# Designs tried in a protein design chat: VH-VL binders against Probable molybdenum cofactor guanylyltransferase (mobA). Part 24

Target 1, 202 residues: Probable molybdenum cofactor guanylyltransferase (mobA), of Natronomonas pharaonis (q3irt2)
Amino acid sequence: MGERTGVIVAGGQSTRMGDVDKTVVDVAGVPLVRRVANRLLAVVDHLVVNCRRDQQERLAAALEGLSPTFAVDEVPDRGPTAGIMTGLSTVETPYAAVVAADMPYLDPELLEYLFERADSHDAAVPRPEEWFEPLHAVYRPEPMAEACAEALEAADARIITPLSSLDHIVIERDAIVEHGSLRSFESVDTPEDLERARERLS
Below, E stands for the ipSAE of ESMFold2; O stands for the ipSAE of OpenDDE; V2 stands for 0.75 times the mean of E and O plus 0.25 times the DockQ between their complexes.

## First folded at step 14 (VH-VL; framework fv_belrestotug)

Design y2 (from y1 with heavy chain Y57W, light chain S95Y; at its last look DockQ between E and O 0.07; V2 from the best seeds 0.00; counts 0 for: pae E 12.0 > 2, placed apart)
Fold by ESMFold2, look of step 14:
Structure y2 (fold): chain C 202 residues (1-202), chain A 120 residues (1-120), chain B 108 residues (1-108)
Amino acid sequence: as target 1 above (202 residues)
Amino acid sequence: QVQLVQSGAEVKKPGASVKVSCKASGYSFTSYYMHWVRQAPGQGLEWMGRINPSGGWTSYAQKFQGRVTLTRDTSTSTVYMELSSLRSEDTAVYYCARGGKYQYWYFDYWGQGTTVTVSS
Amino acid sequence: EIVLTQSPGTLSLSPGERATLSCGASQSVSSTYLAWYQQKPGQAPRLLIYGASSRATGIPDRFSGSGSGTDFTLTISRLEPEDFAVYYCQQYGSYPKTFGGGTKVEIK
């Protein structure tokens, strides 16, 4: 088990809640992104945060003391495929986790399992129901970053397009439940989700 | 002992295709990428593409996109490189090469090479 | 595409001398993503160095690599008769992965 990197994808339009950057919104005394980072750091040795330029100072404040490396998207708002590419381009470890900034219930045990299953493959990607969870997965950095770059050059920014060019293993629902929790994939998208998170994480 | 054994020399006419084999032994065939690199007479090394033998996924250098095809047979631990629409500039030694332990992009073991000569 | 320029093209030296081979990149390359290979006539290349400075298995300690960014060096501290060959650098930190043009180390 070599050293590991975790990449938080914090940029893009999905990190806004109206005019507010939800990544730094308070969740029971802790910024949302910091809750994700704390859980991620239980499994990884190095933290990378992908963000827009305008987020960097706020994210640095929210993650004070955790020593993240920032992977800034110079062309903002190209979607999650671009964020994954930019984040993974900074990774020097053999494997990296890529997680969304709005999933504060990230399950460290599931993530540990994903690292184990990714070994000898280019990716381990959960499919808890009908959709893949590419922003909750483990990748080999170079093949995935290359696949993302190719998809963006072809103007096909769908997150599943890079996976079609990778040797990936799919982690189905039964394995997810056996090795972790489905709560891992719950996101904070609405004010109602935020209030629920505040209650659960109090 | 890791070994990569390639098929023998080929002489082809312009416009033909060539298919070179690379048989791997001494390691877990599906655990490492296989790359193809060529070398024209008196020239340097040129990366052509790679295949992941586990799922058969490929990536090619832009120069060769559309002319090169990599395939594999996991039952015989063999990778194949096919290059079509041959021209005299394709005269070269073609190598298969295995990716390294921590990064698959540097090549820790090489086949002996296969000379392909394209003559008018 | 990152272009790797090796210098000198030919290095004429005697056994026992120190050889210093340069590899210059057109754009920055992480030192963890630079390799060196040796190739003798009629043979396939052999990996010497990966990650700019890590020796591959079975490579004698007279071979060393260093550098980062755009400037990388292979050093052979004392040339042995078997070291007269062509040496290639290769970057694997950016797509497409590319090789340098080679430096021939020949006996004087």
Scores: ipSAE 0.007, ipTM 0.491, lowest interface PAE 12.0, mean pLDDT 87
Fold by OpenDDE, look of step 14:
Structure y2 (fold): chain C 202 residues (1-202), chain A 120 residues (1-120), chain B 108 residues (1-108)
Amino acid sequence: as target 1 above (202 residues)
Amino acid sequence: QVQLVQSGAEVKKPGASVKVSCKASGYSFTSYYMHWVRQAPGQGLEWMGRINPSGGWTSYAQKFQGRVTLTRDTSTSTVYMELSSLRSEDTAVYYCARGGKYQYWYFDYWGQGTTVTVSS
Amino acid sequence: EIVLTQSPGTLSLSPGERATLSCGASQSVSSTYLAWYQQKPGQAPRLLIYGASSRATGIPDRFSGSGSGTDFTLTISRLEPEDFAVYYCQQYGSYPKTFGGGTKVEIK
């Protein structure tokens, strides 16, 4: 297959844990975002990190040596849809995996499967439950970026809106379990999650 | 430098169609949306629609739905606006305008405008 | 759709004076999605301000934008002879994007 890119969406994470940027929080000796990056790089050739301007320096430090490309949001606090748009706008490969910065259990095998299933489609999106996981999905960069732009213009920043405009294949629970783990979608959103992660990954 | 050069003035009869071209240069043509905005004599600006970088996606103002068609030719870096079933009220200067890349929906560059006159 | 109302319709001033143009919105508009344009007779509009307060490339410092919510303002600190024109505000945060009716700045 062709070259692949991984996009880490980190710009909106600070609002989920107060004023603290959880993406750079140490988890068993490794910054959270680096754990995500390391797992992502198992299946992609290039790394893009979407973030706010004020995050860039600390993220760069956390990801030192991995040579990520930073896709900085010009306008902060526009949500994941804006982050995905910005990140994908810098991607030059046919497909890119988009993942949130707070999923330390990201399963490379599942991502590999998503890349395979995305072939000939605009996106491959998992649906482990009744909801989609668009921040753990594979996209064609341009179509998704454009769809995100349309959604934002329509003042509908829900991440499901751009997805609905794409030729996407849904990866259901059975396939997810067959080719990966449901743990892949577990995020660190609370201090309790963080402690759990530290215990699991120590 | 970015340039948008439009086709010349048109005079049409009511019921006819008009197709205006906008040739772009000086930038990555396939990276930006192109919009069309018109202005009736002595009036303000009215957004008509847009076409995405690839040309596969168009969005039109509700007022022009079914009457306007936007297309783009990557090989010639040209965008076209066709307006059918022309009425006297369609007499206006029509502008192509470059939208920003993705999150930028303002118009940073404009064509010189094309005057379309609809008269019996 | 969001209706933008500009005031005054006409502003008569002399060179060197301060011009204050208002743009009111029928609904709240994010400051990120408000632009101002200048149009001279027989010419296409020219982008002045985007994101409510960011000057476009090549725009003189005497032009400034401010505001939020439903009230936005374009200020020309000291009018130059070339500044006498029609000015339009435009929102692009909600579909469809819309323009104000314009304010004509004319020489007194």
Scores: ipSAE 0.009, ipTM 0.574, lowest interface PAE 8.9, mean pLDDT 91
ESMFold2 (binder alone), look of step 14: mean pLDDT 93; pTM 0.943

Design y3 (from r7 with heavy chain Y57W, light chain R55L S95R; at its last look DockQ between E and O 0.03; V2 from the best seeds 0.00; counts 0 for: pae E 11.9 > 2, placed apart)
Fold by OpenDDE, look of step 14:
Structure y3 (fold): chain C 202 residues (1-202), chain A 120 residues (1-120), chain B 108 residues (1-108)
Amino acid sequence: as target 1 above (202 residues)
Amino acid sequence: QVQLVQSGAEVKKPGASVKVSCKASGYSFTSYYMHWVRQAPGQGLEWMGRINPSGGWTSYAQKFQGRVTLTRDTSTSTVYMELSSLRSEDTAVYYCARGGKYQYLYFDYWGQGTTVTVSS
Amino acid sequence: EIVLTQSPGTLSLSPGERATLSCGASQSVSSTYLAWYQQKPGQAPRLLIYGASSLATGIPDRFSGSGSGTDFTLTISRLEPEDFAVYYCQQYGSRPKTFGGGTKVEIK
């Protein structure tokens, strides 16, 4: 089994919680992004964090001791497609898990399954509902990064665009439930979500 | 051809532990889940739990949480099921069963079974 | 958990007759993840049907499965002497995986 990388996409998160960067918000004594990182590190060997330049210092502090590689967006506010592209461009392993920074319930077992299913494909992407979870997926770094670049060049920042150009396996709801938990996809987007997370993870 | 060969019959006292082995051959061992199912005398089949291909993750039925441990040894292509704090109700034939790869999660191959008898 | 109820408990038939076994689920089984197994005395179960209606490798085509949601059926079109055994349905669409109580097909 080859080495693996986890990519945390943390850019753009500040817009969801006002002026507060929710990625570093304390959740039961641990920064949100650190909870995500800890869960990723259960199944990956390397950690990459995609973020804006202004986020880097506080993210570094939140992730102290984990020695992540920071993939900084040169142009902010280009959306998750740009973040994925930037993050994956720094990855040297055959596959990488890409996850959003606001998923405190990330299921390592599900990620393990995604890595397994991604084998021989460009990506394994879950579809727990009618939509994809591209920020909870496993990718070949180079093909996905290139696809993202092309999509951005074409002024189509939707993640579905680069994904559609890849040889990808769709992981449906039944498989997700069998090999993990739907909670893996829950995010902290509101103050209510945050309080719920604090309660659940305390 | 796919084969699952289990260890021999066990006789244990209440409170003891038992560890049953299941040696796999004839397929890519590290590509399939392995499940354990038991059957008490004259009763039906009961799912106990599973271990994933890498061996790093297990899932157990609620009934056995805290008492069952599944492990895998890639070097010997063997899966182990350890059941602790045995009681008379644990007397049963224990089967290892190969779960399918990915979406084929039924049990296509079974071990021959291991009889575990728990008695004073 | 999903409870599977098989009926009848015992089915007495003669060789050559048609056997119809039922498996009811307490709730809908996702993606028709329903399997049927045959078990003879002193032997491990053997997979017959998966995905509710797909015949497992090496299984004679006199066996067939049908159904969806909460109602499933295993049919043996013409019983052979070797078909007298206990049959179990199993759902694998949700954890924990569960089995029916079994139907014994015995010779009349």
Scores: ipSAE 0.198, ipTM 0.726, lowest interface PAE 2.3, mean pLDDT 92
Fold by ESMFold2, look of step 14:
Formats: sequence, C-alpha cells, structure tokens
Structure y3 (fold): chain C 202 residues (1-202), chain A 120 residues (1-120), chain B 108 residues (1-108)
Amino acid sequence: as target 1 above (202 residues)
Amino acid sequence: QVQLVQSGAEVKKPGASVKVSCKASGYSFTSYYMHWVRQAPGQGLEWMGRINPSGGWTSYAQKFQGRVTLTRDTSTSTVYMELSSLRSEDTAVYYCARGGKYQYLYFDYWGQGTTVTVSS
Amino acid sequence: EIVLTQSPGTLSLSPGERATLSCGASQSVSSTYLAWYQQKPGQAPRLLIYGASSLATGIPDRFSGSGSGTDFTLTISRLEPEDFAVYYCQQYGSRPKTFGGGTKVEIK
C-alpha cells in the first residue's frame, strides 16, 4: 500500500458559525481544523486543505508545522461537491481521505479501515444512518474528481450524484461500530457543540 | 493481565524463511491491532508492519514489502510473522506489540522477543 | 517521514541524580503523539510515557515527559538503580511511525 493523502474540506458556508469561521476557533487550546488535521495525519502522509482564498492565511497559521498544501476554490462557495473536486485534483497518491473541517472526533482507526476497504475500488463511503458521509470517506482521486466535475457541469451539485458513477463500497453502521466509533461523524455546528467539544477534548 | 508470548529462537540459513508466533491473552484479541518491531544487535527499534486481527488486514513498512507476511488465527488468539528470503542483516530480535484502537497511539504491551539468527 | 534525534547518545550518572533526555524531531509533532519507552538489557521495551506527558500504568511518578513541536524531554527526577537502561522516543502523529536512536543511561 502506497503513500496516502488526507484532504480537509474547509471552505464553503458549512464552516461558518454565524459570521465566525469555525475552522480556526479554539477547542481546548487547539484550533478546530488542527484537531482534525492531527487525527488525519496519524493515517496519511500528506495533508491537503481545500479552502476559500480569504481563509488561507488563518488556516496556514492554525496548521503551522504540518506542511499542508492548499487547494483554493477558484469560484468560492459552490458547495461540498466543488470542494471535494478541487481538493482531490491536487492529490498525487493512489488514495485520499476526504474529511470535513468540523469533525474534531475523527477516528483514525475508522479511517484506516476505510483505506483498507477502498483498495481495488474507487471509493469507500460510510453510511452510519440513512445518508452517505461523502465528507468522511476514502476515494481514488481522479475518478472522484471527474465525477464531481461532471455533476457540477450538469447543474446537479448534489454530493451523492458522483458516487452513482463510481465503483464504490458502502460501509454500513455495523461495520462502522465494529471498526471504529460513530463519534467520528460528530461535527461542531453550534455554540453548544463547541462547549461540549471543549469539555470532551480538554 | 495482558500477555504476549512469542515462539522460541530460530537459526536460519540465508535464503530461508522464518515464521514467529505471538500468542495473546488477557484481553479481547480482535479488538486491538498487533504490530511487529525488530531490533538488530546493538541497534534501535524498527517498525515492520501490523495486522488487524478482526479482519486480517495488514500494512507493512516499505522496506519489508514483499518479504513479510502477517497472519492470525482468532481461535488460538495468535499472530504469525513470516519473513522470507532471509539475509544476514535480518539477524535481530523480533517483537510483537499491541496497539490501541487508534493507530497514532502507542504500543502498550510487548512480547518477550524472538531471536532470529541468519548465518551460513 | 519524521526523523527523531535523541541526545545525548550516552548519559553517565549516579543513583539519586536527575536525568534529562532529549528527543528532537525533524518536523513538528503534536505533543499528544509522542511516547517514551525504557529497555533494559535482554528485555523488551516498556512503555513509560504516552501523549508526550501522560504516565503509563504502573510507572513511578519520578518519570515525567514534556515538550511540544520539535522538542521533547523525558525527565527522571531521582535515578534509582533499576533506571539504568536505554530510552527511546517514538512519534505516532505522522505516518510512518518512527523511533529515535536511543539514549543509554549508564552508571557513572
């Protein structure tokens, strides 16, 4: 198994909590995005951060010493499908993890399992409940980036649409619980979530 | 108490293979990764690879890719490490070591070590 | 990959003295992703510290760890006769996991 890349999707509207960029808010002494990056780097060799241009300096500061490559969106705020496409377009390794910037409980053991299950397929995508988790998955970069581009050009920006054209394996709830934790998918969306994260990660 | 008990010392000729066992007890065998680390005489520690005993999935250090094979037998709670095409520089003590659910954590329990000597 | 450089190579001290061992990283390592191990002659390594500063189960509190970024230390506040051994640092915050070259603590 070759080298691995981790892509953090940090741009777009979902990374705002009100008018605050939550990716750099402090969580028990560590920026939110850095908590995600630290867990991701336990499993991957290279770090890519997809972001808006206005975020790059703040993210570079939050991720000092981790040597990220930045994949900046040419057209900002086009949603998660565009962020995945832009991030994966920079990846040179055979497989990459794609994770959201607001999941501070990201489980490295679950990610390891996803990389193992993705082997010989285009993607390994969890479905812990009724919906896929495309921002907590492992992909072959080129097929997934192409599928995202096709969806965006067809004016179908739904994040699930690219998966229908890929050889993907679905990781169901039972396998998720056996090989990791459902907490891996918990995000920081509200001030209450932030306070809870500060308590849990202190 | 967690214990990892390894098979006995081996003496091999160059070009042969060796298979070392590591029997686990005192914990749920399939819930923790098992790692292999070796130490050449007078040298430091070198990570070789690991296996997830639950599904049998493995990952190897690039240096050993193609020569090392990790397997397990869940009915006996035992992991096996086989190293092929042995050469004199493979003379070392080989350790199994338990990892946690998170691979970026540490190795909390170690086997006693198995000495493998490769000589003509 | 992250290269860990331990210094000094050998530390000659008497029982009762304080030992300070250094582990320098070629790139920044999160303080939560560094461990220290003790290895006595003829024995397997033994976990002392994980997460840079957390004491492993059964390890005496004369052992402590500190540091962040690229600079980490292991301190033994008062050396006991059983503490003369080789000590290794290990990073597990970046793939692949790597070990330092070791520091031997020997009797003066």
Scores: ipSAE 0.006, ipTM 0.475, lowest interface PAE 11.9, mean pLDDT 87
ESMFold2 (binder alone), look of step 14: mean pLDDT 90; pTM 0.918

Design y4 (from r7 with heavy chain L105F, light chain G51K G93D; at its last look DockQ between E and O 0.06; V2 from the best seeds 0.00; counts 0 for: pae E 12.1 > 2, placed apart)
Fold by ESMFold2, look of step 14:
Formats: C-alpha cells, sequence, structure tokens
Structure y4 (fold): chain C 202 residues (1-202), chain A 120 residues (1-120), chain B 108 residues (1-108)
C-alpha cells in the first residue's frame, strides 16, 4: 500500500573507478546506473538520484525516459551518510529504498520484502554476513535523514551510527536467501568486476 | 477472481486516434501496474508501456513515446490507452495486462484483447 | 534492446510426447527476469512461468522452465491435447520489455 520511492546514491567516492565515473560505464550495452534503476523501478513508483553536480548531465542521459528527480549534494564527496541524507530529504512517500549505484544485480523480490518488513518501523536493513548494508535498505525518510544530519554534525564517519537512533529491524542472511539472493549485494568495483558483469549480462 | 475487460473492436482510418479501455475487477486496482501489449496479425507480442494506477505515472517504450498515452480512473478501476497518428502497421490486437506480484513486470492476467484495424 | 530468438519455429508432436522449446537472448538475462506464456488462437496469452522456473498459479507440473545467461528452456514433459498452442518467452531485465517470436507446438 502507498506509493514508494527509490533513491540511488550515485555521488560517493565508491562510485568512481579511478578517474572514471563508473555509474555511466557501459555494461553490455546499458549504463551501470541504468541497470540499477531498471531493477529498482520494478518495485518503486518514483526515482530519485543523489549525485554530485558534475554528474547530473551524464546521469540524466543514462536515465533518459525514466524521469528521475535529482538530489544534488551541496557539498560533494562527504561520504555515503551525506548522500543518504540528501536523497531522503527529497522523498515525499512514507518509505524509500536507498541503493548504491554500482549494484547491477539488485534483486526486486528482496527489495519488496524489505519494504514489507520496514512497515511500522523506521528502517529495514540487511546484514548478509558481518556488516550491515545501509546502501541496500528501506527507510522512513524523515527519521533517517535527521539521524544522518546528526551524525554528520558529530563528525562520525560510520554509516551505522544513524541506525542506532532508529527503530530498525535487521534482515539476516537466512531471510535474505529465502526472499531473494545474495547477488543483490554484489557491486562493480574493479575492472575484473566490470568484465564479469559484462559476461553475465551480455 | 481477477478480470480485465476491454472495450470492443474498432476500425479507424490512417491519421486518426483510438482509445481502448480496460476495466479491472477482483483485486486492488491501485496495487498493481497495468501494461499494454499489442500483437499484429500473424506476429508476436510487443510491449507498449505501463501505468501505475495509484498515481497515474507512466512509462512508454521508445517506439511509442509521443504517440501513446495511458490514463486511468480509479473510481471505475479503468485504464485507457490512446494511440494517435495511426498507420496501417498499427493494425493489431491490443491487450491490457496486469503486472505480476511484487511489481515484477511479467504479466499474470490479461484482458481479452481489442482488435484495432487501420484501413482506408 | 534485448532480442529473444525462439527455436524451433514450429514443433510437430503427438500427445504424450515431450516438448522442449528454446529461447536465446542477444544479451545475458538474469533468470529472475524471464517468463514464458502460452497463447491459443483467438485468445490472450496466459502466464506459464516467471523467474525462469517458477510456475504461475494453476499451471500443472508438466510445465517446467530452466536456464540462465542467454539460454532458456521450456519443457512440457508429456503433451496433453490442450497444450497445442504458441509459446512465447519474455524478458523484463531491461527496457524495453521484449518477447521472443514464438514457438508453435502443433499436433502431428
Amino acid sequence: as target 1 above (202 residues)
Amino acid sequence: QVQLVQSGAEVKKPGASVKVSCKASGYSFTSYYMHWVRQAPGQGLEWMGRINPSGGYTSYAQKFQGRVTLTRDTSTSTVYMELSSLRSEDTAVYYCARGGKYQYFYFDYWGQGTTVTVSS
Amino acid sequence: EIVLTQSPGTLSLSPGERATLSCGASQSVSSTYLAWYQQKPGQAPRLLIYKASSRATGIPDRFSGSGSGTDFTLTISRLEPEDFAVYYCQQYDSSPKTFGGGTKVEIK
């Protein structure tokens, strides 16, 4: 019930491959970010893209026809906590997914499950192994954006700090594999990852 | 029981427009995307676009962008597909189809189809 | 655009025989985003398989799907009289969503 928003965090340092913006790198005929957006749009109604100002034109081209809203960071390169805050600050739906721009295997079934589990809570966050996946989670926008702002004011670089102040639930490995797949969290970080993605998706 | 009931067959001349309706029943209309797919005589299936009935938001295949318009009326649980600037190659059966569970874009229920014939 | 090529174009078989239908993709398609449909003359398509191998509601277990990457298969283990129809594969991994050209399964 209710409309949903998906936020792609595309402006972080982790979305660069050397001096190249990997979000628009071609993966078997489709820009990386567009593969993420296509999978996200299987579950959500509205698309928000958080990015640096210098990326906006390229991202708009890569996402042509998908009607994204851009959430541009006022201060670039402040880490994922800032990107989440900026993206969620534009959201008007009750819940939003926040996903990284470099995960082309994003599983729509898992994401649907995260939305269902987030209901009545501030967040549903996967923990497939030892680490939380905050850039693959569903949040209530206002509480999460506020928690991110507070963490940034305290100069706390850890992305998990906002979660400690939220009513969040953790989606453990067993539930992840039951309702989706671990491939959902696989990212494209290196040239080898890119070649593998091209082979898998070609 | 999920049902999608489409409006009747239409005959049009080149350059005209056609508007086909699809009335949904037996499920929560605003909880599922509605898609439109066409099939020319003796041909396969071609996806045209979709609408989210909850907000009326649409997405169209590039081939039809600018010629197709999808709208909906939540009070009657009806989706409308309008195709403009008709050509003879637009002669086809036009189907509405409900998107699958979890907003995946496979199509689990289909309307009966509406034949649109474009001839002079 | 991902092109789906189905083979054979026509498959002539008798009731009770096993049918194997192929769907080849021009690019890799995640199995999560592949579906199969059955269509009889004058009727709308009917969903058979989604996520490459999951049967839709009410589809008998003689229908099965498999495959990954660029090669997907629909198998009908023992043909029944009502199974003679045209079968289409569909991908929804990327836009536009596309269908294969179809395989007609006809009575020998």
Scores: ipSAE 0.007, ipTM 0.497, lowest interface PAE 12.1, mean pLDDT 87
Fold by OpenDDE, look of step 14:
Structure y4 (fold): chain C 202 residues (1-202), chain A 120 residues (1-120), chain B 108 residues (1-108)
Amino acid sequence: as target 1 above (202 residues)
Amino acid sequence: QVQLVQSGAEVKKPGASVKVSCKASGYSFTSYYMHWVRQAPGQGLEWMGRINPSGGYTSYAQKFQGRVTLTRDTSTSTVYMELSSLRSEDTAVYYCARGGKYQYFYFDYWGQGTTVTVSS
Amino acid sequence: EIVLTQSPGTLSLSPGERATLSCGASQSVSSTYLAWYQQKPGQAPRLLIYKASSRATGIPDRFSGSGSGTDFTLTISRLEPEDFAVYYCQQYDSSPKTFGGGTKVEIK
């Protein structure tokens, strides 16, 4: 059916707002992760959610009706590199968008552009400023998953490590602005961010 | 073989709407973008917009924002372009064009075109 | 938007001659995001070149594309009678997708 997959990395997000898993926090009547999923599903046909085992039930509830595939980390707290690896390992499409669970302003147009620019490359990764946004990028599942595995084995869990080993194209700020919004990369990390999100998305 | 077959010519009054269809065959319909491009008499080509393979996302040129609507029906492998509030300047041949598999926004296959004439 | 300017507007040549068509961009276009089309009267455009230099399926090798940045060229090494038509360049690097104004290759 679909030719694209979206991977939501949610495993590393639960501890950022105290005892509450921010990924399922209500933002203007919709769980945060569901807002991300809805935007992602505008450009992909399959949804994968990477999470910890203890998150799965509440994430499933938050995403009810969307029928996501859960890619559960067997070993928790290994960082986003492990989450990406686990998520991508379940992907069967030629390309997948990998996004963090806390980006409610995800821009479908920008994702379309990333898929376009990925072309024959292993990855298309935005660099809106001085740093990469690897949790807002498009990857070939197999090469990236393998690169992540190798990085983890080498005890280097930085996402830049597996990325550096891939044939990747960098999407610079000008292109990002041309095809989307810089707001795409804004995350909800603080209570203030949450309130801002509620205001913006109400 | 890939084929894009469009609906027949249309004659409309100013202010009316027109809906042109493009039936696709010979390939995996749900794997390709579909674009619409028009050409006024004696003029060049103008990109109007695109619809993604699933039909869940559309992108339009600013010139047509609010006036054009793209839809697709998977069951009939048909894409539709509806243009509202027609004016004489909308008189043109309208083409559907396959955008390529995954993300290639050059147009490898075209419909035969649909002539839309807007006159009072 | 990226404006594509094609030159010349009209190119009058004889069969067997070499045709060189230019497409200038108002800003830099990735070489992988430039295409060329041929259009004959009463027909839809036909894709000739994509990614600036890749020939589409079924396109004779007398057609070739080259260029980068803001300057692209379509070359027809030896014009055949069926090659007299209008040719358009198109970029898909930036939104919106845009076409050049076209170059008419006519028989002298």
Scores: ipSAE 0.015, ipTM 0.570, lowest interface PAE 8.2, mean pLDDT 91
ESMFold2 (binder alone), look of step 14: mean pLDDT 91; pTM 0.926

Design y5 (from r7 with heavy chain S59Y L105M, light chain S94Y; at its last look DockQ between E and O 0.10; V2 from the best seeds 0.00; counts 0 for: pae E 14.0 > 2, placed apart)
Fold by OpenDDE, look of step 14:
Structure y5 (fold): chain C 202 residues (1-202), chain A 120 residues (1-120), chain B 108 residues (1-108)
Amino acid sequence: as target 1 above (202 residues)
Amino acid sequence: QVQLVQSGAEVKKPGASVKVSCKASGYSFTSYYMHWVRQAPGQGLEWMGRINPSGGYTYYAQKFQGRVTLTRDTSTSTVYMELSSLRSEDTAVYYCARGGKYQYMYFDYWGQGTTVTVSS
Amino acid sequence: EIVLTQSPGTLSLSPGERATLSCGASQSVSSTYLAWYQQKPGQAPRLLIYGASSRATGIPDRFSGSGSGTDFTLTISRLEPEDFAVYYCQQYGYSPKTFGGGTKVEIK
């Protein structure tokens, strides 16, 4: 099976809730990103956190004791594609799970299934509805990082661009429900989401 | 028109290596994966491995790991399959096959095949 | 690996008849990742169906694919003389990619 890495993409999250970095917001006594990290570590051996330089210190504090490797974006505000590229470029395992920092209900069982399905492919990507969940997917680090780099050079920062160029397997809704929960893809984006999370995770 | 043209038949001794070429034309060479599939005489089809569009990354079936090497030359639009430590069981027709452009790895175009005979 | 079992091994029919070929999988395969190929003697395989039910470009409508889970079917509604060949199913949803053993459709 081999060792696995989890990559948390946190660089783009702070801009969504004003001046406060939502990735370190307290959710029932635990920082949001730490909840994500804890769930990742149920299925991976190594943790990588992609972030901006200005986020690193507070993320390090929020993740104290977990010894994550920080993959810092040198150029900020390049979007998730750049974050994925930077994060995956530091990965040394055959496969890595890439997840957003604001998904507190991340399902380890679903991630396990994604790792299994990713075998021999460059990616396993869920499609619970009409859209893909590329920030809840498993990738071969090198091909995906290369694809992201090419997409960025072509001035197409959409995550679907690099994904489209990869040998990827799509995990449809039925399989997702069979091996996990659709709740896995819920994110905390609004104050209402945050309150809901606090209630659910308290 | 998409075309995959493979190199000619090969006769090898056991223990030798063979390198088969597959020249592609009629499409964007650097946009598609290339796969290799072989077929022993009177037998079915067996998937060997693939190489990604850029040529930087390969994946081989476990059966062939350590013996097969896929390479890609963008300047000549050619993919190569090298199989080492040949044995009689490697006698087969070897096909290059183009994979899907994006997510589907079915094989929509095939080379004409290259017969490799391994005999003492 | 996923083992694909095709049946029957040989199917003897006359031109004009309906051919039904079966492909069974050792475990469930999404219909999105099942293909059918035709191979004539001395030729490379030709893609007929992908995604279990989608016809490849240039494939006559007498060829159709169906099925899901562990059971897939290729149907030739009305056999033409040029349809007598060997047919293979293939899955590309799990590693390694695997083919069925093939069904030979021969003239009666």
Scores: ipSAE 0.487, ipTM 0.820, lowest interface PAE 1.3, mean pLDDT 93
Fold by ESMFold2, look of step 14:
Structure y5 (fold): chain C 202 residues (1-202), chain A 120 residues (1-120), chain B 108 residues (1-108)
Amino acid sequence: as target 1 above (202 residues)
Amino acid sequence: QVQLVQSGAEVKKPGASVKVSCKASGYSFTSYYMHWVRQAPGQGLEWMGRINPSGGYTYYAQKFQGRVTLTRDTSTSTVYMELSSLRSEDTAVYYCARGGKYQYMYFDYWGQGTTVTVSS
Amino acid sequence: EIVLTQSPGTLSLSPGERATLSCGASQSVSSTYLAWYQQKPGQAPRLLIYGASSRATGIPDRFSGSGSGTDFTLTISRLEPEDFAVYYCQQYGYSPKTFGGGTKVEIK
C-alpha cells in the first residue's frame, strides 16, 4: 500500500460559531482542529489543511509540531467544493482522506476501512443516513479535484455534483457500524455541542 | 515552447552513482510535476518516481526506494535524478518527463534521454 | 502495482493497412487515466492519446483510442510510413505509474 494524505477542510462559513472561528476553539485543552488532525494522523502520513487566508496563522499555531501543508483558497467562501478542490490539488499520494475540521470524534478504524474500500475506485464515500458525507471520505486526488473544478465552472455549488462523475463506492450505514462508529460523523456546531465535546474528550 | 534538456551520456562501474540533470524551459517550472522513466536496451518503459518542484516533495517506485533521489533547483529550473549502488541492470536510457499540475497526469513533454551504461 | 499487458508483441503490416493494438490491465483502470505513446528508434516517447480516447495536440485523426475497465485499444485506421514504431500504453491513475511492454508495428 502507498503513502496516504489527510486533508482537513477548515475554511468556509460552516467553521464559524458566532464571532469566533470554531476550528481553533479549545476542547478540553486541545484546539478542535488539532483533535481532528491527531485522529487523522493515526491513519495518514501527510497532513494538508485547506483554509481561508484569515485563518492560516491561527491554524498554524493550533497545529504546531504536526507539519501541515496549507492549501489556502484564493477566492474565499466558495463552499466546500472549492475547499476540496484546493486541498486535493496539493496531494501527492494515490489516495487522500478529506475530512471536516469540526468532527473531533473522527474514527481512525472507519478511515482505515474507507482507504481500503477506495482502492481501485476514485472514491469511497459514506452514507450513514440520508446524505452522503463528502467531508468524511477518501478520494483519488486528481479525479476529484478535476470534478470539483468542473462543477465550479458550471456554477454548481452542490458538494455532491463532483461525485456523480467519479467511479465511487458508497459505504452504507451497516458497513459503517460494522467497521467503525457513527460518532465519526458527529460535528461541533453549537455551544451545546462544544460543551459535550469538552466533557467527552477531557 | 516547452523544452526539457538532459545532461550527456555516462559510463559507470558497478557500485558507483550517477546524477542526471533535466533543465526545463518554456513554462512555469514549479507548477508542474516532473517524472523520471527509464528504458533498458530493447525493453519497455519503467517509471522511477516524480518530484513536485515547488516544495520538493517526492514519491518513488518501491523498486528504486533507497537508491534513487530526486532534487530540484528552482533558480535554474533544473531537476536532478541520482541513482546509487549501480548494477549492470541499471544500464538504460533515463528520461525526464513533464506530468501536469496534478500528480495523476499523462506525460506531455519528454527530455531527449540520457544513456547510462554500467559495465565492469 | 497495476500490470499492463500489450498484445500482440509485434504487428507486421503494410502501409495503408489498419492496426489494432490491445492493452489489458491487471485491475480495472478508469479510462480517465489511460494513455498511449509512440516511440521511434533513437527518440523519446511521444504522447498520442490520453483519457483512453482523447488525442493529444497535433496527433492526426487516424489514431483513435477506446476501452474501459481492463481492456483498451489503440487503432491506426490507415498506416502511414511514419507510423511504423513501438507503441506503449500507460496507466497514470495509480502510483507507481506503469507502462505496457509495447507493441512493435513493423513493415511487412
Scores: ipSAE 0.006, ipTM 0.474, lowest interface PAE 14.0, mean pLDDT 88
ESMFold2 (binder alone), look of step 14: mean pLDDT 93; pTM 0.941

